# Miniprotein binders against q96jn8r1131to1294: the designs that were tried, part 167

Target 1, 164 residues: q96jn8r1131to1294
Amino acid sequence: TLEFLENHGKNILLSNGNRTATRVASYNQGIVVINQPLVPQLLVQVRIDFLNRQWTSSLVLGVITCAPERLNFPASACALKRAAWLLRGRGVFHNGLKICEKFGPNLDTCPEGTILGLRLDSSGGLHLHVNGVDQGVAVPDVPQPCHALVDLYGQCEQVTIVNP
Below, E stands for the ipSAE of ESMFold2; O stands for the ipSAE of OpenDDE; V2 stands for 0.75 times the mean of E and O plus 0.25 times the DockQ between their complexes.

## First folded at step 15 (miniprotein)

Design tl10 (at its last fold request DockQ between E and O 0.85; V2 from the best seeds 0.87)
Fold by OpenDDE base, look of step 16:
Structure tl10 (fold): chain B 164 residues (1-164), chain A 98 residues (1-98)
Amino acid sequence: as target 1 above (164 residues)
Amino acid sequence: DEKEEKIREIILRAMELVRKGELEEALELIVEAIRLAVENKDKELLVTAIWLIAYIARRLGDPELLEKVLELAEEAYELTDDPDIKYYIERLEKALEE
């Protein structure tokens, strides 16, 4: 089953069979990684459970292509300079470099209850899903295997892995 | 750094062209980005540029282009030792076998 790895950011508390991640302190140190690598055409989803509106930014969603169990997490996903493909706000980033502007909805403004999904297509394209709607290919030709990453940053204080 | 900023802008523009299906124009831009990245010794930017050119080359499917891009990727791998570059090398090799 899908769950978050025990190797996570310092401010994360896992619960619900490691399917729920809660950031219990500050606004950062909230990176979690899903245990199983993305399987092509299989949708992986997380639900935003709680938001703290005192902050401006929200969660970062993406994938890493390095071994997650050996990863030393920085304070935020944006600090990853290798093996990282991230969605932040409306931007798409590779190793900290913006490669796309204005992709999909603004992740910083997604309300509680929003279900965000990642899916690799048969060609290796990484798709973003929002509330079950395919937003298109965020990143073409992502290296495999890769693992879904969620950074509970800023407003986002809790997420839960949900079944499609 | 002005060169670094230029490379970043080129990559962003190239990706936009790719999304529009304008692969030939994107190719021209990304080649320039790679040249600049090598000259400026920007290893991180080089990794991204190699990703994009490898994708473009595979989409275009021209064997001669694939061979050239494979060579670039191999050189980039020697410079960066990035496992993702190795992944793209393998993808390019497979494309050449088709």
Scores: ipSAE 0.914, ipTM 0.958, lowest interface PAE 0.4, mean pLDDT 96
Fold by ESMFold2, look of step 15:
Structure tl10 (fold): chain B 164 residues (1-164), chain A 98 residues (1-98)
Amino acid sequence: as target 1 above (164 residues)
Amino acid sequence: DEKEEKIREIILRAMELVRKGELEEALELIVEAIRLAVENKDKELLVTAIWLIAYIARRLGDPELLEKVLELAEEAYELTDDPDIKYYIERLEKALEE
């Protein structure tokens, strides 16, 4: 069963059998990680449940390639300097370096109810899905094993893992 | 840092070329980025550059290129101590066995 790991950002409260993550304070400290590594057959999906438009930026979505159970998370995922491949806004980032300017839709404008998905293809390419639609390869040849990560940043205050 | 900004821009351009399928042009850029990252001792940018050159080399499939990139990756691992480079080394070694 897909769940968020108990090791998470300090402002996160897990509920609904650890399938729902809520940021209960501030605008950051909201990193959560899915409890199973990605494999080609696995589509990890989260639904955006609540947004607070007081903030300008929204969630970050991606993967980490190191073991997540004992990792010390920074205040935001964009501060990860190792083992991190992230989608933020329309950009794609590796370890804080922008490697693609525009990929997929702008995550900062996705409304409540949007379902965002991540999967690896057989070649190690990381795919983004938006409301069931494959957006293509965001990053080729991602190291494995890797785990899906969501940072409930800024506008995004709650997400829930949903089945495909 | 002026050199750091240059390396960042080269890597971004190389990735844009990879997305367009212009692998030989991307290779020329990423080789330059690697040399600059080593000279500037920028370990974080070096890790990204090694990911990209390893991917390009595997897509091009030239055994001589694969051997050269494998040597670069092994040297980069010694400089960075980044476990992800071990993954790239494994993928390069498998490509040489085919």
Scores: ipSAE 0.864, ipTM 0.933, lowest interface PAE 0.7, mean pLDDT 93
ESMFold2 (binder alone), look of step 15: mean pLDDT 83; pTM 0.807
OpenDDE base, look of step 15: ipSAE 0.912; ipTM 0.957
ESMFold2, look of step 16: ipSAE 0.861; ipTM 0.933
ESMFold2 (binder alone), look of step 16: mean pLDDT 83; pTM 0.807
ESMFold2, fold request of step 17: ipSAE 0.835, 0.855, 0.858; ipTM 0.925, 0.931, 0.932
ESMFold2 (binder alone), fold request of step 17: mean pLDDT 84, 84, 85; pTM 0.830, 0.831, 0.833
OpenDDE base, fold request of step 17: ipSAE 0.908, 0.907, 0.909; ipTM 0.955, 0.955, 0.956

Design tl2 (at its last read DockQ between E and O 0.89; V2 from the best seeds 0.89)
Fold by ESMFold2, look of step 16:
Structure tl2 (fold): chain B 164 residues (1-164), chain A 98 residues (1-98)
Amino acid sequence: as target 1 above (164 residues)
Amino acid sequence: DEKQEKIKEIILRAMELVRKGELEEALELIVEAIRLAVENKDKELLVTAIWLIAYIARRLGDPELLEKVLELAEEAYELTEDPDIKYYIARLEKALEE
């Protein structure tokens, strides 16, 4: 069963059989990771449950290519300088470097109820899904194994893992 | 600094070309980015540049290019010690074996 790992950001409370993550303080320290690596045919989906619009930025979504169980997470995913491929706003980032200006929707404007998905294709391309619709390849040739990550940043206060 | 920002701009432009399928032009840019990153000792940008050139080389499929890029990736691993570069090396080796 897909769950969030117990190793997570300091401000996260896990519930619902570790399938729901809530940021219970501040605007950061909200990194969560899915408990098994992405493989072809696995679609990891999370629903945005609660947003707080007082913040301007929202969640970050992506993968890390290092083992997450004992990793010391930074306060925000954007501070990851190794092994990280992230979607933030409309941009795509590798280790903090912007590698694409505009891909998919602006994550900062996704409303509550939006279902965001990640999967690898057979060639190692990372795909974003939005409400069941494949947005295409965000990043070609992502190293494997890699692990799906969500940073409940800013506006985003709760997400839940949902089945495809 | 000014040199670091130049390297970032080149990598972003090379990725834009890759998304458009203009692989030969992207290759020329990313080769320049790698030379500058090595000269500037920018290990983080070098890791990204190696990812991209390894991908471009495998898409183009030219054995001579694949061998040259494999040498670059091995040198970049020595400089950076980033485990993801080992993954790229393995993918390049597999491409040459086929």
Scores: ipSAE 0.883, ipTM 0.941, lowest interface PAE 0.6, mean pLDDT 93
Fold by OpenDDE base, look of step 15:
Structure tl2 (fold): chain B 164 residues (1-164), chain A 98 residues (1-98)
Amino acid sequence: as target 1 above (164 residues)
Amino acid sequence: DEKQEKIKEIILRAMELVRKGELEEALELIVEAIRLAVENKDKELLVTAIWLIAYIARRLGDPELLEKVLELAEEAYELTEDPDIKYYIARLEKALEE
């Protein structure tokens, strides 16, 4: 069963069998990591449950290649400088460095109810899914094992892991 | 600082070329990025550059290139000790066996 790990950002409250993450304070400190590593053909999906328009920007989605249970989370995923591949807005980032400027839909403008997914293909490419539609390879050759990461940042205050 | 920005720009451009399938040109750019990263002692940028060149090399599939990139990756690992580079090394080694 896919769940968020107990090791999470300081402002996160887990519920619903650790399948729902809620940021209960401020706009940051909202990083969560999904327990099971991504393996080829496994689609991991989260649904945006609630957005708070008080803030700018929204969730960051990606993977980490370090041990999640040992990770000391920074205030935001963007501060990760190692072992991190992130999707923010329309950009793709590796360890804080932009490696793609325009990929997929703008995550900052995804409405509530949007289902975002991550999947590794057989060649190690990391795919983004939006509402069940494969947006293509965001990052080729992602190191394995890796774990899906969601940063409940800015507007995004709650997400829930959903089954495909 | 200025060098860092240049390296970042090159990596971004190289990745764009990769997405377009222009691997040879991407290779030229990323080699330059690696050179600059080493000179500027930018370990973080070096890790990203190694990721990309390893991928490009595997896509191109030239054994001689693979060997050279493998050496670069090994050197980069010695410099950065980034575990992800070990993954790239393994991928390169596997490619050389094919």
Scores: ipSAE 0.920, ipTM 0.961, lowest interface PAE 0.4, mean pLDDT 96
ESMFold2, look of step 15: ipSAE 0.877; ipTM 0.940
ESMFold2 (binder alone), look of step 15: mean pLDDT 85; pTM 0.830
ESMFold2 (binder alone), look of step 16: mean pLDDT 85; pTM 0.832
OpenDDE base, look of step 16: ipSAE 0.919; ipTM 0.961
ESMFold2, fold request of step 17: ipSAE 0.862, 0.853, 0.844; ipTM 0.934, 0.931, 0.931
ESMFold2 (binder alone), fold request of step 17: mean pLDDT 86, 86, 86; pTM 0.848, 0.848, 0.847
OpenDDE base, fold request of step 17: ipSAE 0.913, 0.916, 0.917; ipTM 0.958, 0.959, 0.959
ESMFold2, last read: ipSAE 0.861, 0.869, 0.866; ipTM 0.935, 0.937, 0.936
ESMFold2 (binder alone), last read: mean pLDDT 86, 85, 85; pTM 0.848, 0.844, 0.840
OpenDDE base, last read: ipSAE 0.915, 0.914, 0.917; ipTM 0.959, 0.959, 0.959

Design tl3 (at its last look DockQ between E and O 0.88; V2 from the best seeds 0.89)
Fold by ESMFold2, look of step 15:
Structure tl3 (fold): chain B 164 residues (1-164), chain A 98 residues (1-98)
Amino acid sequence: as target 1 above (164 residues)
Amino acid sequence: DEKQEKIKEIILRAMELVRKGELEEALELIVEAIRLAVENKDKELLVTAIWLIAYIARRLGDPELLEKVLELAEEAYELTDDPDIKYYIARLEKALEE
């Protein structure tokens, strides 16, 4: 079963059988990782449960290509300088380098109830889904194995893993 | 710093061309980015550039190009020690067998 990994950001409380992550302090230290690697066509979905509008930016979504169980997470996913492919705002980033200006929706404006999904296609392309709609390939040929990552940053204070 | 920003801009442009299917033009840009990254000793940008040139080479499918990019990736692994480059090398080797 899909769960958030016990190794997570310091401000995260896991609940609901480790399927719900809540950031319980500040605006950062909210990185969570799904406990299973992505395999072709496995769709990992999270629902945005709660947003705090006092913050300007919102969640970051992506994958990490190194083993996450004992990784020391930085305060924010955008500070990952290795093994990280991230969707942030409207952009796509690899190890902190912007590789696409605009892909999919602006994550900073996704409302509560939005269901965000990640999957790999058969060619290793990373796809974003938004409310069941495939947004296309965000990143071709992502190294495998990789794990889905969510950073409950800024506005985003709670997400829950949901079935496809 | 200014050279680093130039390399970043080239990589972003090359990725835009890849998204448009302009693979040969993207290849020209990413070769330039790799040359500059090696010259500037920018290991982090080299990792991203190798990811992209490896992908472009596999999409183009030219055995001579694949062999050259494999050599570049092997050199980049020696320079960067980044495990993700080992993944790209394996994908290039697989493509040469096909």
Scores: ipSAE 0.875, ipTM 0.939, lowest interface PAE 0.6, mean pLDDT 93
Fold by OpenDDE base, look of step 15:
Structure tl3 (fold): chain B 164 residues (1-164), chain A 98 residues (1-98)
Amino acid sequence: as target 1 above (164 residues)
Amino acid sequence: DEKQEKIKEIILRAMELVRKGELEEALELIVEAIRLAVENKDKELLVTAIWLIAYIARRLGDPELLEKVLELAEEAYELTDDPDIKYYIARLEKALEE
């Protein structure tokens, strides 16, 4: 079953069989990683449960290609300078470098209840899904194995892994 | 660093061209980015550039290009020791076998 790893950001509290992540303090230190690596045809989805409008920005979504069990998480995913492919706002980033200006909907403005998904295709392309709609390839040729990462940042205070 | 900003800009532009299907022009840009990254000893930017050129080369499918990019990737691995580059090398080698 899909669940968040116990190795997570300092402000994260896991519940619901480790399928729900809640950031219980501040606006950062909220990185979580899903236990099973992405493989072709596996759709991993999370639902935005709660947003706190007192903060700016929102969750970051992506994958890491390093061993998640040993990862020492920084305060935010944006600080990752290796083995990281991230979606933030409408941008796509590799190791902190912007590689795409405009992709998909703005993650900073997704309302509560939005379901975000990640999926690898047979060619190694990383797809973003929004409420069941494939937004296309965010990143071509992502190294494998890789694990889905969610940074509960800014407004985003709770997410839950949901089945397709 | 002005040189780093230039490399970042080139990579972003190259990726934009890739998304438009303009692979040949993207290839020219990314080669420049790699050259600059090596000269400036920007290991992090080099990793990204190698990712993109490896992808472009595989999409173009030219065996001679694949061989050249494989050599670049191997050299980059020696410089950066980044495990992701090992992945790209394996992908390039597989492409050459097809």
Scores: ipSAE 0.918, ipTM 0.960, lowest interface PAE 0.4, mean pLDDT 96
ESMFold2 (binder alone), look of step 15: mean pLDDT 84; pTM 0.824

Design tl4 (at its last look DockQ between E and O 0.92; V2 from the best seeds 0.90)
Fold by OpenDDE base, look of step 15:
Order: C-alpha cells, then structure tokens, then sequence
Structure tl4 (fold): chain B 164 residues (1-164), chain A 98 residues (1-98)
C-alpha cells in the first residue's frame, strides 16, 4: 500500500492511513515522501485537495534517490542540493539546477482536484501524468531506487495519494 | 561565480539539444561543462554533467565513446563520492556489454 512516510516536514499532519498530507501551518516545511520506491510501470498519483490562495506558488513534485527515512528535510524541496529531481512550475530541476525551462503544465496553476502522477518507463525515464494524461519524459535516466516526493508549498495545503 | 553560471547555462543548453535529438552537439557542450566543473572543483555541477553525458553516450551507442565516458564517470566518482554516479557507471558498463 502506498503511504506517506512518517519522516516528513514539520508542518505536515498525516491522516487517512497516511495517505493524506495536510500542511497545517505557514507556507513551507511541507515535504512528504511516498514509502514505496518507484519501479518501472508503477504509476504513483496524488490529488490536490485544497489550495490556499493567500500564498503564491504551489506544490513541487519529484523524486529523491537517497534513503528517505534518514533524510533531514529542509524548509522547501528547492533547497535540496543532492539526490533530488524536481518539477516546479514548468521547470525541471536536478539538485537545484534548472535542466529544463518548459515542461508540461504549470504546476503553480493546477486547480484543486488535479491528479498528478509519476511513472518510470522501462528505460528509466521519469514521466509526469496530469489527470491521467502522460505529459512525456520529464527526466531521462533517473537513478534507481528512487522515491516520489511532494512538497506542499505555498498554495498547496493538502494532497491525497490516489490509485489509478 | 561567473564560471559556475557558465557551466549551468551550458548544461541547460545541452539538455535542450538532447530533447531535440541533437545528441552530437549536446555531447560537445556537456564535455565542456565537465571540463569547467573539474577545473572549478564544482562537485555538484559535475554530478549533473556526468548524468547527462552518460545518458547521451548510451543513446549514441558508440563503444569508444562509452569507454571514454565510463572513465570520466569513474574519475568524477573519485572526486564527488556521489552514489548516483555509481548508478551511471553500472549503466555504462551494461551498455558496453551489448
């Protein structure tokens, strides 16, 4: 069963069998990691449950290649400088470095109810799915094992893991 | 740091070329990025550059290129000790066996 790990950002409250993450304070400290590593053809999806428009920006989505149980989470995913591949806005980042300017829809403008998915293909490419539509390869040749990461940042206050 | 910004720009441009399928040109750029990263001792940028060159080399499939990139990756691991580079090394080795 897919769940968020107990090791998470300080402002996160887990519920619903650890399948729902809620940021209960401020705009940051909202990183969560899914327990099972991504394997080829496994689609991991989260739904944006609630947005708070008093903040700017929104969730960051990606993967980490380090052991998530031992990770000391920074205030935001953008501060990760190793073992991190992130989608923010329309950009793709590796260890804080932008490697793609425009990819997929703008994550900062996804409305409530949007379902975002991550999937590795047989070649190790990381795909983004939006409402069931494959947006293509965001990152080719991602190291394995890797774990899906969600940063409930800015407007994004709650997400839930959903099955395909 | 001006040199770091140059490396970052090169990597971004190289990735754009990769997405366009222009692998040979991307290869030329990323080699330059690696050279600069080593000279500047920019370990973080080196890790990203090694990721991309390893991918490009495997896509091109040239055995001689794969051997050269494998050597670069091994040297980079010695410098950075980043576990992800071990993954790239393994992928390159498997590519050479094909």
Amino acid sequence: as target 1 above (164 residues)
Amino acid sequence: DEKQEKIKEIILRAMELVRKGELEEALELIVEAIRLAVENKDKELLVTAIWLIAYIARRLGDPELLEKVLELAEEAYELTEDPDIKYYIARLERALEE
Scores: ipSAE 0.919, ipTM 0.960, lowest interface PAE 0.4, mean pLDDT 96
Fold by ESMFold2, look of step 15:
Structure tl4 (fold): chain B 164 residues (1-164), chain A 98 residues (1-98)
Amino acid sequence: as target 1 above (164 residues)
Amino acid sequence: DEKQEKIKEIILRAMELVRKGELEEALELIVEAIRLAVENKDKELLVTAIWLIAYIARRLGDPELLEKVLELAEEAYELTEDPDIKYYIARLERALEE
């Protein structure tokens, strides 16, 4: 089954059979990566378990296209300058470059209990799901193999991998 | 960097056109973005621009365009050494074999 990799941000504690990630300090250093690459028909879903409203920004969601097992993670996913397609707020970013102003909901306002999903379609398009609803293609033609990434940033202090 | 901001705006607009299905207009913009990124030596913006032009070319499906974009991607790989460009090259090669 799906779990978070042991290689993760410095402030992450894994629990629940490595299916739950908690940021236990500060507001950053919270990057986690799913242990299996995305393939068509695999829907990776995480539930937002706990938000701390004293922070202003929230989680970042996306994929990396390089091998994650030995990657040295920066403090924030937004600092990745290679191999990263990210959803942040309502924007879509490639290697820190905004490539779409508004896609899907604003991740900074998603409440506890929200289930966020990522999958590739058969053409390599990256889809976002929100509470079971497909939001469409965020990024066409993402390089493969790629792994789902979550940055437990700011408000977001805990997420859990859930089954569809 | 004034030129860097211009390149970013062109790429964002080209992607907007792609989402609307206006691929030939997007192609014109992304060609200009690539030219400027090479001139400005902006490797990171070049990688993004190559991703987009490779996708546009495969969507349009014109063999002459695919061959030109393949050459461009190979040159961009030499400049950037970004492994993701190898993926785009492979997709372009596959499209030419069809």
Scores: ipSAE 0.876, ipTM 0.940, lowest interface PAE 0.6, mean pLDDT 93
ESMFold2 (binder alone), look of step 15: mean pLDDT 84; pTM 0.827
ESMFold2, look of step 16: ipSAE 0.866; ipTM 0.935
ESMFold2 (binder alone), look of step 16: mean pLDDT 84; pTM 0.829
OpenDDE base, look of step 16: ipSAE 0.917; ipTM 0.960

Design tl5 (at its last look DockQ between E and O 0.96; V2 from the best seeds 0.91)
Fold by OpenDDE base, look of step 16:
Structure tl5 (fold): chain B 164 residues (1-164), chain A 98 residues (1-98)
Amino acid sequence: as target 1 above (164 residues)
Amino acid sequence: DEKEEKIKEIILRAMELVRKGELEEALELIVEAIRLAVENKDKELLVTAIWLIAYIARRLGDPELLEKVLELAEEAYELTDDPDIKYYIERLERALEE
C-alpha cells in the first residue's frame, strides 16, 4: 500500500498508517516521500487536510529520481538541486530552475479538501490532477523510477494519501 | 551571473515552444543554451538543457539529430555524472534502434 516513508523532514509527524503527514512545527522541514515509485498510468493522490492561513506559500508537489531512503532533506523542496521535478504555485521547476511559468491552478491557493494527484503516462509525461481533473503534462519525459514528493510548506500543515 | 540568467531564460522559452509544438524552434534555442552552459561551466543548467534537447530530438525522430544529441548527452554525463542524463542516453539509444 501507499504510505509515506519514515525518512522525512524533521517537523513531520506521520500517522494513520503513515498515510497522513502533519507538520507540527514552524513553516518548513516538511518534506515527505511516498514509498512506492510511480507506476505508469497509476494515479497517486493526496488530500490537503489543514491549512494555516498565516503563511503565504503552500505545499510543493512533485517527484524525485534519486533513492528516497538515502535522501538528506533540506528545509524545503525548493532547495533540491538534483533529481527533483516540482510544482510550486503555478510554476514547474527542475532542480530549482523554472521551466514553466503558468501551469494548472495555483497550488498556493488550493483550499482544504483539494485532492492533488500525480500520474505518469505511457510516454513518461508527468500529469497533475486536481480533484480528479487531468491538468495536462507538467513535465515531459521524467526519469524512471521516480517517487512522489510532497513538501508541507507554509500554509499546508497536513496531507493524507487517498485512493483514486 | 548574466550568462546564467540568459541560459535560464532560453530554457524557459524553449520549453514554452515545446508546449506549443514548435519543436524546430525549440531545438534551435536549446542548442544555444547548451553551448552557453558548457562555455560557462554551468553543470546544473546543462543537466536541464540535456533533458529538454533529448526530449525534442526523440519527438522529431531524425536519426542524425538523435546521434548528435546522444553525443552531447554523453559528454554532459562525463562532466556532470548525473544519473538522469544516463537515463536520457539510454532513451536516445533506444530511439536510434527503432
Scores: ipSAE 0.919, ipTM 0.961, lowest interface PAE 0.4, mean pLDDT 96
Fold by ESMFold2, look of step 15:
Structure tl5 (fold): chain B 164 residues (1-164), chain A 98 residues (1-98)
Amino acid sequence: as target 1 above (164 residues)
Amino acid sequence: DEKEEKIKEIILRAMELVRKGELEEALELIVEAIRLAVENKDKELLVTAIWLIAYIARRLGDPELLEKVLELAEEAYELTDDPDIKYYIERLERALEE
């Protein structure tokens, strides 16, 4: 079964058999990682359960290409300078560098109940799904193995892993 | 750093061209970005640029280009020690052997 790893941001509380992650303080320190590599044919989906509109930006979604079990996470995923491919707002980032200004919908505007998915195609392309709809290849040729990451940043205070 | 910002802009433009399927134009830009990143010692930008040129080279499929990009990736790996570049090297090697 898909679960969030116990190695996570320090403001995260895991519940629901480690399938639900809640950020219980501040606006950051909310990185969580899925416990299995993202392989072709695997669609990892999370539902946005709770948003606090006090903050202006929201969750970050993406992958890391290094082993996550003992990694020291920074306060925010955007500070990852190695092994990281991230979606934030409408931007796509590699190791903190913006490589695409507009891809898919603006993640900062996704309401509670939105189901966000990540999958890796057979060519190493990372796909974003929004409410079951494939948004296309966010970034081609992502190194494997890679691991799905969610940063419960800003508005996003809770997500739950859901089945496709 | 003005040079760093220039390299970032070139990489972003090269990726825009890749998304449009303009691979030869993207290649010209990313070659320039790599040259500048090496000159300016921007190891982080070099990693991103190597990812993109390796992808472009594999999409174009020209064996001479693949060999040149492989050599470039090997040099970048020595400079950066980034395991992801080793992955790109392996993909380039496979593309060369058919």
Scores: ipSAE 0.867, ipTM 0.934, lowest interface PAE 0.6, mean pLDDT 93
ESMFold2 (binder alone), look of step 15: mean pLDDT 82; pTM 0.791
OpenDDE base, look of step 15: ipSAE 0.915; ipTM 0.959
ESMFold2, look of step 16: ipSAE 0.861; ipTM 0.932
ESMFold2 (binder alone), look of step 16: mean pLDDT 82; pTM 0.796

Design tl6 (at its last fold request DockQ between E and O 0.86; V2 from the best seeds 0.89)
Fold by OpenDDE base, look of step 16:
Structure tl6 (fold): chain B 164 residues (1-164), chain A 98 residues (1-98)
Amino acid sequence: as target 1 above (164 residues)
Amino acid sequence: DEKEEKIKEIILRAMELVRKGELEEALELIVEAIRLAVENKDKELLVTAIWLIAYIARRLGDPELLEKVLELAEEAYELTEDPDIKYYIARLERALEE
């Protein structure tokens, strides 16, 4: 069963069997990690449940290749300088470095109800799915094992893991 | 740092070329990025550059290139001790066995 780990950002409250994450304070310190590493060809999805429009940025989605149980979470995923592959806005980042400027839809403008998915293909490519539609390979050759990471940042105040 | 910004730009351009399937051109750029990263002692950027060159080398499949990139990756691991580079090394080694 897919759940968010108990090791999470300070402003996160888990509920619904740890399948729902809610940021209950401020705009940051909202990082959560899914317990099971990504299995090739299996889709992992989260739904944006609630957005607070007073902020401009939104959630960050990606994977980490380090042990999530030992991770000391920074205030935002953008501060991760190792073992991190992130999607923010329309950009793709590795350890804080932009490696793609325009990929998929703008995550900052995804409305409530949007379902975002991550999937490793057989070649190790990390795919982004939006409402079930494969947007293509965001990152080729991602190290394995890796865990899906969601940063409930800015507007994004709640997400829930959903089944495909 | 001006050199750091140059490295970042090269990596970004190289990745764009990779997405377009222009692997040979991407290879030339990323080699330059690695050279600059080592010269400037930019360990973080070196990790990213090694990731990309390892991917490019495997896509191209040239054994001689794979050997060279494997050597670069091993040297980079000694410098950075980044566990992800060990993953790339393993992938390169498997590619050489094919």
Scores: ipSAE 0.920, ipTM 0.961, lowest interface PAE 0.4, mean pLDDT 96
Fold by ESMFold2, look of step 15:
Formats: structure tokens, C-alpha cells, sequence
Structure tl6 (fold): chain B 164 residues (1-164), chain A 98 residues (1-98)
């Protein structure tokens, strides 16, 4: 069963059988990781439950390629300098380096109720899904195993894992 | 710092070319980025550049290119100690077994 891992950002409270993550303070310290690696045919989906428009930026999502169980997370996912492939705003980043200016929708403008999905294809490409629509390959050839990550940053205060 | 920004720009452009399917042009750029990253000792940028050149080489599928990129990846691992480069090496080795 997909759940958020107990190792998470310090401002996160897990609920709903660890399928819901809420950032309960500040604007950061909101990293959560799904409790099993991505494999072909596994679609990890989260719904944006609550946004606070007081903040400027919103959630980040992507994968990490290192073991998440004992990792010390930084305050924000964008500070990860190793083993991280992230979608932020419209951009795609590897270890903090922008590798694509524009991919898919602007995550900073996704409304409450948006369902965001991540999956690997058989060639190791990382796909983004938005409300059931495949946006294509965000990152080719991601190292495996990799683990889906969501950073409840800024506007994003709650997400819930939903079934595909 | 100034050279670091140039390397970043080259990598971004190379990735743009990969998305357009212009693999040979992307290869030319990423080779330049690797040369500059090594000269400037930019280990973090080298990791990204090795990911991309390894992917380009596997897409092109030329055995001679794959062998040269494998050698580069092995040297980059010695410089960076980044475990993800071991993954790229393994993928290059599998591609050579085709």
C-alpha cells in the first residue's frame, strides 16, 4: 500500500493512515517521500488538498535516487545537491541545476483538487501526469531505484495519496 | 563562477536539443560542457553532464561512442564519487552487450 514514509520534513504531520501529509508550520520543512520505489506500471498520485495563497511559490515534486529512510532532509527540496530530479514551477532540475526551462504546467498555479502523478516508463523516463493526462517525459534515464518525493512548499499545505 | 554559469548554459542548451531529437548537435555541446567542467573542477556539473552524455550515447547506439563515453564516465566517477554515475556506467556496459 502506498503511504508517505515516516522519515519526513519536520513541519509535516501525517494522517489518514499516512496517506495524507500536512505542513503545519512555516513555509518549508515539508518534504515527504512515498514508501516504495517507482517501478514501471506504478503510478504514484497525490491530490493537492489545501493551498494558502499567502505564499508565492507552491509544491515541488520529483524523485530522489538515494535511500530515503535515514536521509536528513534539507529545509527545501531545491537545496538537494545530490540524487535529486525535481519539477518546480515550470522547470526541471537535477541537483539544483535547471535542465529544462519549461515542462508541463506551472506547478505554482495548479489549483486545489489537482491530481499530480509520477511514474517511470520502461526506458527509465520519468513522466508527469496532471489530472490523468500524461505530460510526457520530464527526465530521461533516471537512475533506479528512485523514490517519489513531494515538497509541501509555500502555498501547498496538504496533499493526499490517491489511487489511480 | 563566470565559467560555471557558461557550463550551466551549455548543459541546458544540450538538453533542449535532446528534447528536439537533435542528438548529434547535443553531443557536440555536452562534450564541450564536460571539458569545461573538468578544467574548472565543477564536480556537480560534471555529474549532470555525464548523465546526459551517457543518455545521448545510448540513444545513438554507436559502439565506438559508447566505449568512449564509458571511459569518460569511469573517470568522472573517480573525480566525483557520485553513486549515480555507477548506474550510468552499468547502463553503458549493458548497451555495449547488444
Amino acid sequence: as target 1 above (164 residues)
Amino acid sequence: DEKEEKIKEIILRAMELVRKGELEEALELIVEAIRLAVENKDKELLVTAIWLIAYIARRLGDPELLEKVLELAEEAYELTEDPDIKYYIARLERALEE
Scores: ipSAE 0.885, ipTM 0.942, lowest interface PAE 0.6, mean pLDDT 93
ESMFold2 (binder alone), look of step 15: mean pLDDT 84; pTM 0.825
OpenDDE base, look of step 15: ipSAE 0.917; ipTM 0.959
ESMFold2, look of step 16: ipSAE 0.879; ipTM 0.940
ESMFold2 (binder alone), look of step 16: mean pLDDT 84; pTM 0.827
ESMFold2, fold request of step 17: ipSAE 0.872, 0.879, 0.865; ipTM 0.938, 0.941, 0.936
ESMFold2 (binder alone), fold request of step 17: mean pLDDT 85, 85, 85; pTM 0.840, 0.839, 0.843
OpenDDE base, fold request of step 17: ipSAE 0.912, 0.914, 0.917; ipTM 0.958, 0.958, 0.959

